# Ledger of designs, part 2: VHH binders against RING finger and SPRY domain-containing protein 1 (RSPRY1)

Target 1, 184 residues: RING finger and SPRY domain-containing protein 1 (RSPRY1), of Homo sapiens (Human) (q96dx4r300to483)
Amino acid sequence: LFLKEGRQLTYEKVNLSSIRAMLNSNDVSEYLKISPHGLEARCDASSFESVRCTFCVDAGVWYYEVTVVTSGVMQIGWATRDSKFLNHEGYGIGDDEYSCAYDGCRQLIWYNARSKPHIHPCWKEGDTVGFLLDLNEKQMIFFLNGNQLPPEKQVFSSTVSGFFAAASFMSYQQCEFNFGAKPF
Short names: E, the ipSAE of ESMFold2; O, the ipSAE of OpenDDE; V2, 0.75 times the mean of E and O plus 0.25 times the DockQ between their complexes.

## First folded at step 1 (VHH)

Design a12 (framework vhh_8cml_1)
Fold by ESMFold2-Fast, scan of step 1:
Structure a12 (fold): chain B 184 residues (1-184), chain A 123 residues (1-123)
Amino acid sequence: as target 1 above (184 residues)
Amino acid sequence: EVQLVESGGGLVQPGGSLRLSCAASGRTFSSYAMGWFRQAPGQEREFVALISYSGGSTDYSDSAKGRFTISRDNAKNTVYLQMNSLKPEDTGVYFCAAGTYSWPEYDSAYDYWGQGTQVTVSS
């Protein structure tokens, strides 16, 4: 894969469709609704609600995409199993040392409840957001419509366990996941 | 599709060791997380150990931690459970399972199951 800025990436070739990569209805907070096919989530509460996918990765280079259905506050990225869903505290993915998330509504990258701004515009309905996890170089890279944000590396200083694709949704927010069944 | 066959079970005295093997058929073995579960006589099936698709991440039940080691060989399509310091309480049928998984207590995360191999710890 060639990125917008001419950087070539290599993916570890795993057939995600054969392992039914999807959002895990057994690893989801109370008020997040997951579609029957497991690739769409919607928050039916005014709180932050969170989910991890069924697939855990610990080596190689991995990528998934999200299509923005509603443009509000969501924190989407990667989390280990040690990241807790502290929804009553208002914490989502990116709010502890075991997770990192992109927030395209507020234009922030979150790690350990600390944010840094990015220059890309706010995401909007229909936008494609990309989530790359590079376990060889120990970095995470986020993309908005193919445009790369600066790499995030801090989460790798705190964890040696595997990562799950993970997301937190605020008030009535919704998005659609692509774990490789459709071409990127 | 993946078919799983366990082997290596048997009778061993307390304090002894056994190595269980789970041989998988099918092209997608390296795409699955692999787990070991056990079922004691008259009890429900319980989680024992888990290994990620690459072998880089493992997890264990409290009863297995420090005594059991899970490993895999993707070139041989096999997962192993090395069991040391065996106790009578470890007696049961041991099953291997393949699937997508985030929490070991959720059987629904595992798509394929073997038939099991008997482990008996008795003097």
Scores: ipSAE 0.000, ipTM 0.161, lowest interface PAE 15.9, mean pLDDT 78

Design a13 (framework vhh_8cml_1)
Fold by ESMFold2-Fast, scan of step 1:
Structure a13 (fold): chain B 184 residues (1-184), chain A 125 residues (1-125)
Amino acid sequence: as target 1 above (184 residues)
Amino acid sequence: EVQLVESGGGLVQPGGSLRLSCAASGFTLDYYAMGWFRQAPGQEREFVALISSSGGSTDYSDSAKGRFTISRDNAKNTVYLQMNSLKPEDTGVYFCAARYTGRFYPLSTSAYDYWGQGTQVTVSS
């Protein structure tokens, strides 16, 4: 739960207007297509495909949003560079000790290949999903259409370096990213 | 709430049949392998049957082979266990369990992400 002033302060800290933040075409698995503008991804295979963004954060409070284009299985959140894309084994973001992800199709939060359920409804086309990384308090907070999920802290118990916004897409899934070029 | 709910258990005579159902709510079964496990009084939970997320692959314990059939209906978010030729040794609490198919596929109880509360099956004359 955030006060309005707290949300405004958080958005100010996540001002990415001076950073060309986008999905990183040099840090993406084989069968994931990234749009020319770098803000949309689509899996073109029956495998689980992954990507990290171009920016890495190691201090402060950061936030980005995703718009759901297809409502199927995706694991979206934050990962260090130590998180590996093991697509052929079906592992994605949230499946190792270096990443944590929201899965709104199966209503799960993933960390270290362990899931725990949440009570928010399944995400659907047009939904906005929020991803807050608080490196001061060492927590990650996920939002569905502005509704907060309980904070996640497990990833910070492992050896961690800087975090990248990161996502994994099951068969033919797609979403759009907003790293701050549009108002949240 | 993410939940698996078993139903269809009951009392049946030896040689009889029962169909168990496991309904998932709050999440989609499409990406989960589904297992049935049972626990007799004073015993550990044992594996009974497993079905892949697509339904294209099944596996059974030696005691279940030829008598039990596992199936699923992803549109109804439900998995079934058809039990034929029931024996007194089939008596126990039957649990359904869900395992994400994008990970290793072990038969151990520790490998399953979600569990139902169980439904009692009693085979007695």
Scores: ipSAE 0.000, ipTM 0.155, lowest interface PAE 13.1, mean pLDDT 80

Design a14 (framework vhh_8cml_1)
Fold by ESMFold2-Fast, scan of step 1:
Structure a14 (fold): chain B 184 residues (1-184), chain A 125 residues (1-125)
Amino acid sequence: as target 1 above (184 residues)
Amino acid sequence: EVQLVESGGGLVQPGGSLRLSCAASGRTFSRYAMGWFRQAPGQEREFVALISWSGGSTDYSDSAKGRFTISRDNAKNTVYLQMNSLKPEDTGVYFCAATPDYEGYYSSEDEYDYWGQGTQVTVSS
């Protein structure tokens, strides 16, 4: 297998082999450390720190995974370019109308700074979280170790641009991203 | 960013009750676990009580268990400490503090990012 800009499940296949999907060192808040290969992130501050990946999608069905390294507060999902990293105000992914996030520590889905509970248990070190974006049906679906939540649709009422895989990390939290170099 | 302001302290006789309030400014209150700490003259600051971001989990020091109740109202950005059966040893400055909510809840002051200025509680006849 080879990396395809987070494109794992799709209705249309385009050759993206020349493009590398990773966390974007040019679209990251001040205190988030990104590994040299761009697939691991760790927050180095007591604030909420955020990042977007290097590619933007506007059509098709897309999927990526995260392996939980620490089980604390993180909000991980999808964001448009219009989502702001207001870290010193404690805002992360899911805290505006331009992003939606899975929170496995507090068992919440976040959209527009509003949360709703979900039925997955609290995530633990070694757990795999999946993030599916279906731009044809206008929905997002979250998975914990293969177990699916009901689709999220509200974010599409306000978004006019494409989506990036995106994540926010509270104090000293970390995780590893898989955009398709390893099998799902 | 969170700004914390305590109120409700005062003088009370042994066996009495007080309710402390901690009003938080900023839009991020619901993302923080909230704790109460106290410090008596010449002593180290000690943990009193902690409540999770949702209010679903609480923790208390041994000296506070059975007498004190911590609660929060996220709609009002306020956390409360209801103190009953007060004793002279409860005298001190009470501080409100905020920490990112982790899997484990913290009784160490080193884990808290934001602190109020404190409110004086005196239990004396």
Scores: ipSAE 0.000, ipTM 0.164, lowest interface PAE 16.1, mean pLDDT 78

Design a15 (framework vhh_8cml_1)
Fold by ESMFold2-Fast, scan of step 1:
Structure a15 (fold): chain B 184 residues (1-184), chain A 124 residues (1-124)
Amino acid sequence: as target 1 above (184 residues)
Amino acid sequence: EVQLVESGGGLVQPGGSLRLSCAASGRTFSSYAMGWFRQAPGQEREFVALISWSGGNTDYSDSAKGRFTISRDNAKNTVYLQMNSLKPEDTGVYFCAAVRPFGYYHDSYEYDYWGQGTQVTVSS
């Protein structure tokens, strides 16, 4: 269900001069490969592999984007430090009460290992997915090529603070991250 | 390393009930999500129900909601599908399948292990 009211969103971009915003090679599961520049990830195994970024946000409004390189299963969104990478059990982002993820391949939003359908079409190579985190209003908003879904609020019921951009990748899936070095 | 064997199918009248069982062999059963799919002659295999590895989460197709209940017993390596208020449209071969927790739950292509199926016929 889309919101009927038009809304102008204001977001605070990640300041890359004070935060070296990239995927964290020290907070990544065994078979996920991270590029030398830290902005691209690829799963090299048949398992579900996960990563968090280097920055943690606990106030304000934040936004990042992902460019889809392969169109298969990935769960991408926001996770706290309390969200565990249980990749030996196949669990990652969206699979506990401390993370929420957008899945553009299966057209699902994941929270606490439960999924619900969303209205966006299946993502394809070259698509841009946006991830807004509003810590003032306690909501997350997902965008596909600029088209927004209704806000997700459930993850905030867990008294959660300190979110990282985070993602989980199925077999051989790949995407590129933009934390603000390029225009959104 | 997971092998699946279905049982409990049969002939039942409209409005009747059946309980399907899926027995799994293999030490990693409890790390898999388990699904039930069905296929009628000449039709595509369709999703029916899913249960997470722990049993804490379930999902159902719209046609199964309110009528079918999926459950599992990890100590016995078994998953069940309780089917109530059966309709002629429920007729088909029912397959048990195992998927990694983040496979395409509604897409049969993501399931790693499949049983051979058990026939369910809803007819007078």
Scores: ipSAE 0.000, ipTM 0.119, lowest interface PAE 16.8, mean pLDDT 78

Design a16 (framework vhh_8cml_1)
Fold by ESMFold2-Fast, scan of step 1:
Structure a16 (fold): chain B 184 residues (1-184), chain A 123 residues (1-123)
Amino acid sequence: as target 1 above (184 residues)
Amino acid sequence: EVQLVESGGGLVQPGGSLRLSCAASGFTFSSYWMGWFRQAPGQEREFVALIKSSGGSTDYSDSAKGRFTISRDNAKNTVYLQMNSLKPEDTGVYFCAADEYGLGWYRGTYDYWGQGTQVTVSS
């Protein structure tokens, strides 16, 4: 990405908001509501509803944040296009070999429908969760209010395709996404 | 107070039958996937059978297929496991588990567990 200032072209860091980074209304399960601005989601059903963002990344280092609106069960992270939304089966992001997710309610990291505990406290309303994807080192790192967990590497052994920011929401759960329009 | 209370275990001869029941209270039973797990002496807890909240969808371990049948009665908040053609290797403590919409299924993080009922298959 280049910007023209005065008489020179200046290379700027990629701003996810400039590529219309938002939740993808064309890649969302039936009962998940997405806000008109595309940065907030809420599940209004008794099933586990899922969404991917509009951008796919296959190289470099990428980061996004969510703000916790409700503190219930949500699994949020990164997924390839091969990860399926099996909403009627109760499967979401982190429940197959093509996705990895942070669960701040149950204090778990999910990969391939297997969980492991993490040391972060349970999330609460207003908390910020960060999601770093490092495709150079082949790792994912999760943050709660700036506090880092050890890297997750398992998902990179089974995936060949690019990653989307992705999330799954239990009944009536809600969060707000920041893909770079606001400072991190 | 949330409770899962298993019953129906006992001693049976090889080839015999038992029907286990799990009575649930303190939560909205109809929205929960219900499963049966067992634990043999000195072994890890293993999956036996599940029935999904929408009714009719069931799954079984390879050892249970063709011999065991899981069912539920949402009006009575109860899940059942009908066990036929019992073998000595079916001996163990049988646990009921409840998981809302299957969100914790296969994860080892189920919402609720019962205390178990002993099944012994011996001559």
Scores: ipSAE 0.000, ipTM 0.131, lowest interface PAE 16.2, mean pLDDT 80

Design b01 (framework vhh_brivekimig_d4)
Fold by ESMFold2-Fast, scan of step 1:
Structure b01 (fold): chain B 184 residues (1-184), chain A 123 residues (1-123)
Amino acid sequence: as target 1 above (184 residues)
Amino acid sequence: EVQLVESGGGVVQPGGSLRLSCAASGFTFSSYAMSWVRQAPGKGPEWVSSISGSGGSTLYADSVKGRFTISRDNSKNTLYLQMNSLRPEDTALYYCAKGYDWYGSEYSRFDYSSQGTLVTVSS
């Protein structure tokens, strides 16, 4: 029923490398720097800065990973196009009805600017965080080094539009994205 | 070493009630949160409910909230799930689980090889 790490194996992972998924330099807040290859982001300011990826998904099961480069505050997950980047107000991914985010520094899941604790330990440099979006079952599942949390479902009550992989970075935080070009 | 034995499943008509039991051994029962997880035919596992080690805190999945009640008897090392107003969609194999935290997290680091107890809701 459960694997030794507590993982559920009912989902097929989709490799997004064939469609060239990357962070969208045309859908990013002012002070977030995106690498030339589109797979790394770094906040170069003391503000809370956000980005969405180039690919929108509206059906099926999707997965991506992030490698933690700095272990500070970041809110990473999935957002629709209706989610606003309110960086001047300190709002990021997970702070509205149109996004849901994993925070490995504060050990919180964010939805609609409300947080709840999770059991994963604080993330550290080199850790891999996984982000599964299941549009068939209407749920999101977060993984730390392959270990899953309970599914998040609330965001699906507020939206009928598609989702983008999305992230928000506090003061000088950085991570690397894997949309399937490297094996999961 | 850790043993969990589920019982109490059966066939019941829609609107009926069942009480599941889980007898635990091989660990200090009162020191761990406990959970119920179910798996319907052809579907993945779904968390149902959790209870803290002391019994002071409980959590429920939205699909069962108001219908199911989780409880425990630490003197008997036994976990219970009282299921009321049963629906056809509650038909599943129900598993008792150890290793969930006191916040009611579904995260588990253990392989569960228990037999489970089958609940069938049909007329």
Scores: ipSAE 0.000, ipTM 0.085, lowest interface PAE 21.0, mean pLDDT 77

Design b02 (framework vhh_brivekimig_d4)
Fold by ESMFold2-Fast, scan of step 1:
Structure b02 (fold): chain B 184 residues (1-184), chain A 123 residues (1-123)
Amino acid sequence: as target 1 above (184 residues)
Amino acid sequence: EVQLVESGGGVVQPGGSLRLSCAASGFTFRSYGMSWVRQAPGKGPEWVSSISGSGSDTLYADSVKGRFTISRDNSKNTLYLQMNSLRPEDTALYYCAKDRYYDSSGWYEPDYSSQGTLVTVSS
């Protein structure tokens, strides 16, 4: 019940901003390629590369989706402006106290460079991963093809800043982002 | 300085077996999770398997579950990958990596440009 109501409300808000919601070519690490329309990212280098989206949210309930193009190692989720892209040190989204990430290849949730297992199967090409940010309840919820994991709350103890959708890609990984221009 | 040296690759027929080894030095081996990653010709790298520092927890890619077994010998600072029922699709350069799974106190990104150990499955 709560999931269906929250997702509907979140979709409407994202959809109203979707014309300008995209991956930010001015907030991306050196070797990540972003499509001209800003909704696809691909790492063409042998490094761990990161990006934040163009919108920042500090109130309400927000949702976006990713379609898995390659099933390799990626850490995708939400990050504040304070999260650093330390690509030459192999640190990305989920590797500091200012970001939290879903890893569907290794079946892990990352926060502050610490991981914990999750019960979702390994993601595969064509899978849809959902990312809910609930700033009223101070939690993040991850979905694989509509199946929910328990909420993540740790990042909210360290953060006074707004959140950006954000992702990190190991060598040659690629995914597509949906910030509401297409139906969820 | 972290050093990882892979070995054990070779040419085998479909259905055959190989055991890969990775000799580690320059860090406290038992304190870090370890992974195997492979790169097939013309493809990007693919994560294969991971093991915790103690060896009690393992993870496998769906493509290798039931066929491959990751293990470690902390007394020898050595990581292993036992590969059974090999398929042509398993043909790749195999790399080991120190990572931050479980007991890890640090992080290391695999160097896909360095020499791994080559596994070729053909008849």
Scores: ipSAE 0.000, ipTM 0.301, lowest interface PAE 12.1, mean pLDDT 79

Design b03 (framework vhh_brivekimig_d4; at its last look DockQ between E and O 0.42; V2 from the best seeds 0.00; counts 0 for: pae E 10.9 > 2)
Fold by ESMFold2-Fast, scan of step 1:
Structure b03 (fold): chain B 184 residues (1-184), chain A 123 residues (1-123)
Amino acid sequence: as target 1 above (184 residues)
Amino acid sequence: EVQLVESGGGVVQPGGSLRLSCAASGFTFSDYYMSWVRQAPGKGPEWVSSISSSGSTILYADSVKGRFTISRDNSKNTLYLQMNSLRPEDTALYYCARGPYEFWGDYSTLDYSSQGTLVTVSS
């Protein structure tokens, strides 16, 4: 529940595990495999494959994590429903004006098919990447093992509604998702 | 380097008030969520409150809602915790931390270098 006091909003966190938040097998590109429990994805092809989660948020503060299983190219972050999975053209999350993504292999942040470098080291197997979406501040914040990057704000100039946790995986890349079923 | 210096702790009677301060340096304070975390004698760390970069998002632990108020002054790189209606169970070392600790489960990896400020509520 969101309570507003003057210009400040008080947010009470919702436990997403009770809502059964997971990767959406009905909103996934052709060659991405999703585990039966919905919390792990692997690209089984030499293409760039994408997925959105089952929940959509348009208010409040939301956080999820991924554990890196393979250290190759993946673009992971937040996307609206308007972001298209153009896997045949090599476009994924962060490659349009409706999504923003963290790339730990190439050390880049992607928005609208444009990248900028970030200061985190290249991710490695076992690393935890955090994804905070603050809709009160209109910013996205990325963390590597708890270490924060400067906030990303560009995507909010194009859209202010309806974000899904979302990810794109290059050839044979894999990660595990935590939407709150276990402690972050 | 990141430096966080807490102050304002002391001894207070039940029902009393204290205001804690945290002076931050070594990073762009206005880009970060900031949190207060406390550790009572013989217990593990407990998250108390968090505030977003501009102050538009504020989060409280259920145990302190309605009694504590978190705030920040980005021009002074300072975080505050106003504590009202203090109870003996609020007795703890209070730590300032950089980040949204409401969402993190392992407080042993806190991104801070301080030794905290002691709050004792006398019975």
Scores: ipSAE 0.339, ipTM 0.716, lowest interface PAE 3.5, mean pLDDT 83
Fold by OpenDDE, look of step 2:
Structure b03 (fold): chain B 184 residues (1-184), chain A 123 residues (1-123)
Amino acid sequence: as target 1 above (184 residues)
Amino acid sequence: EVQLVESGGGVVQPGGSLRLSCAASGFTFSDYYMSWVRQAPGKGPEWVSSISSSGSTILYADSVKGRFTISRDNSKNTLYLQMNSLRPEDTALYYCARGPYEFWGDYSTLDYSSQGTLVTVSS
């Protein structure tokens, strides 16, 4: 038995390495430090600093990974252009209806300034967090070292496209991004 | 306990067809991307196809595109792979796996304790 093509969308595997996505130094909070190669971020300030990547996802399925360098509070996930990052007010990714974030330190998922617990253990230095965005399914999926959480769907009640990989950092937190430049 | 049991393999001539099944248990099947991965004799594992939770998103390796069709029945916790126009190079052990392996490319997490299902294409 074959599924009818009308019921499914077939995509080609996207090589993200060709897109050359990186952290956007022009779309970053005032005190967040971005590495020269654009793949690492570090917060040296007391404010909650945020950044979006350079590539906007309007359709399809996308995946990126983050390596945890420090194990403190970070909120990492997806945010649209409508997301408001107020670093001095402590607002970051997941604190409005246009973003959703994974927090491996406090073991929370953030959306619209609301949090709920997840079952992953606290992340530690060296851990890999995976972020899958499927705009066809209207779901976000978070992974810790390959272990999947239930899909997050709430953000799609507010927006269905125009997502950027994004992250917010508490003081002295650091992580490395892989947007496909190297194999996952 | 998570269990994935593959079936449907066999011996076919070039140009023939097979339909593989994977019975899943021990987890919420409908929440997961599911993938088929194969390993030919003397070669490393190779991603074949993936399907999203509801089946709305489907991805294929270039080597099988147009010949293979992945599908799922969440009410039966079953994953399928319809293989048409089979070629000798399709000969492999076929494994069912949780997750979007089209992105990961890391097959170390595959449960090889599941024997997979053997597909042999030979004249």
Scores: ipSAE 0.842, ipTM 0.922, lowest interface PAE 0.6, mean pLDDT 92
Fold by ESMFold2, look of step 2:
Structure b03 (fold): chain B 184 residues (1-184), chain A 123 residues (1-123)
Amino acid sequence: as target 1 above (184 residues)
Amino acid sequence: EVQLVESGGGVVQPGGSLRLSCAASGFTFSDYYMSWVRQAPGKGPEWVSSISSSGSTILYADSVKGRFTISRDNSKNTLYLQMNSLRPEDTALYYCARGPYEFWGDYSTLDYSSQGTLVTVSS
């Protein structure tokens, strides 16, 4: 992932080590399992479990990817620190005004607990999902295997703080994050 | 259906200039990042440049920075690439694509409706 600035920007590679950009075991709902390296998460509980990553972004253009390990319901996207995990009440990423999420199982974009369909096919095991946050243009863009959706802008009307990569998992769902340690 | 039609390629001597155009239809052009990608003979695709929906964010590959200028006209659904100080290594088939193409890395998702325009830099 890289941070960008202005027109005709010199392309500058963002140097993220794996230890710095990972899922935050201290910013996670009670029952989500996070791998030892911090890049994989799995829910084995009946509740809707959530996590944010360790890195807050408040300027520029950022991108991360997720590999779909299980093809069930997950809501993956971006959340500010104000987004709340209400795991026993079914509230996760995209279910408040501080977060926006892509759901590749049900083919929905979630914001403020409301959804709209998207044109991507249902995700499959092994698919790569991309997540772009453009803080200059105030838009979020979701990709499935490189295929872009129209931008999402609604979350920026309610947010004043920086964003974290974030995800919520239904029972038995699992995915792997790539914050830039592997080439995109 | 998405259509991307490139034009403006040709043969030019080293140090010369060309301006490429990409006419877009079948989607809401003003909602998308757009990119230029090139493929030299015998090589894989190489990302060249990207431009945000409004044009406020612009990215270049290191190999073209300072020589190429990407732009767009959303009222005409057209993407441009001004190529100055051309070198023999710029010889390639140039494609436009929807999205911030550099994030895909493997180029497998390049929009295949794009036919490309050939640029040859030779003396």
Scores: ipSAE 0.006, ipTM 0.263, lowest interface PAE 10.9, mean pLDDT 80
ESMFold2 (binder alone), look of step 2: mean pLDDT 80; pTM 0.809

Design b04 (framework vhh_brivekimig_d4)
Fold by ESMFold2-Fast, scan of step 1:
Parts: structure tokens; C-alpha cells; sequence
Structure b04 (fold): chain B 184 residues (1-184), chain A 124 residues (1-124)
């Protein structure tokens, strides 16, 4: 989502000229494949596999986007380092006290293994999903093709110790990440 | 049985004001976040504003911040949206929505939203 000039303050925070943000091949579960360039992930197994990005934020306002490649089950959002990749037990991002995730296939927001519905339609191939983290207001905002959901303002009341963009992928699901190297 | 009945829509000129109401029944109103969602002709649904159960926290979409005010009266089980400085782009069917909460239901669909809505038309 490209923000208007008055809103571009948050977009300017995601300037990769000073830092290389990508999916972290050293912080990924066993069967998730990450592209050589670090901006695409695909689950190569009939399991729920997870990854965190290389970039950790503990202050300010941050934004990234995902382009949906396959429309199946994925839970994408923000996680602290304390979030565990329990892929053998089917737990991913949004399934503990340290992560919150948008699920566009089932139309759910996940926190601490509990879900609540959202009004966005099911995502489809080519859709853009946006992820805003506002650490000043203590809230997360999710966007589908520019349309925002109500902020998750009371999420992460347990701990706020630095957040990574993070995602979990069910059987053979795939998406592409944009951490600001391409215009939103 | 959850019931939400919206009212207060109408036709206004740009710069005008309207106050929408939502009468709620069938649940403990003060225990849930309530939201206003709108759908413009030919477009998908767009979240507008939300208010906590106590009324202590309010949230607004950037497109309406400073122009719209959400409020509630828990003694009357009623949600309100005061809309000022209305623009043609505010033209939409407005829905009252109760925040749904599901645990372990992997097949859940959407928010609990009224099917009726109230139409707001801003035209010159």
C-alpha cells in the first residue's frame, strides 16, 4: 500500500537502503524453503512450517507487504524471538503469547492459539496483504489490497521485546515478501 | 440470537452531518468491542471505526479520523457513529458489527455483521 505524503512517515521507516531485511535462513523450520534472494518462501512438506525475518524492531512504526502466490492456509504477521516453531505439533505464528497473525484463507486473526473473525474476503493469488506494526500506539493493523481491519490494540499485553516479521505456511503454500526494496 | 438494527442514514450534501445508531440485542453488549463497517457501491467492505466494551478505547480508519466519532450507551445497548464533514466518498451502506471470537474453529467465516445496514448518500 503506497501511503499519501502525510502517511508516508511510516513508509519511510521501511527504507532498505540502510539495512537488508529478508527472510532468515538461520531462523526457519526444517521443511520451509527460502529463495536465494530471501524474499520468497514455500513449504515443501505436508506440515506447518515457520520463518522470521532478519530484522528486529523495538520502537517506531513499521510496515511490510506480502503478495499471495497460493491461496491456502498461511498465518502471517509479527512475532518476538520467544515465539516457538512447533511444526511437529502444528503450531505457527499466532499460536502463542508472543505472536499475532493474519489468516486470509480462513478469514481469521490469530493470537495465543485463539482466533477471531475478520471481514476481509478470502485472499486470492495476486492479492497484496499489508502488515503495520505501531509500537508507539501498541497496535497492529492488517490490510488487504489497501483495505484495513480494526487495529489489534490489546494484542501482546504479555511481552513486547522486539518484533520480527514472521510467517507460517501449510502444505505447499507460497508467498513473496516486500520489506521496502520495491515501492508499496 | 444476536440482533443488530442500524438506522440514521439518509441523503446529505457534502460538508453535512449524520448520526447513525445501532440497536443491539441477544448478547451482553458491554462485554464486546463494536465496530462500524461500510460498503460503497461496487467495492468491498471497509472498516470505519471500533469502540471497546467500556467505551474507554476508540479506533478510527485514517480516512475518517477527525471527522467521525464513535460512541456507545451500554445502558441502552446502543452504538453510535457521529459523521461530520461528509464527503462523496463516504457514500456507502453502513453496518454495525459485533466482534466475533472463535477458539479452535478453523472454518469460521467473517465478523458477526448485521445483514440490514443503513444507507448514507452524500451528493450535491
Amino acid sequence: as target 1 above (184 residues)
Amino acid sequence: EVQLVESGGGVVQPGGSLRLSCAASGFTFSSYWMSWVRQAPGKGPEWVSSISGSGGDTLYADSVKGRFTISRDNSKNTLYLQMNSLRPEDTALYYCAKEGYTYGDLYYRGMDVSSQGTLVTVSS
Scores: ipSAE 0.000, ipTM 0.214, lowest interface PAE 14.4, mean pLDDT 78

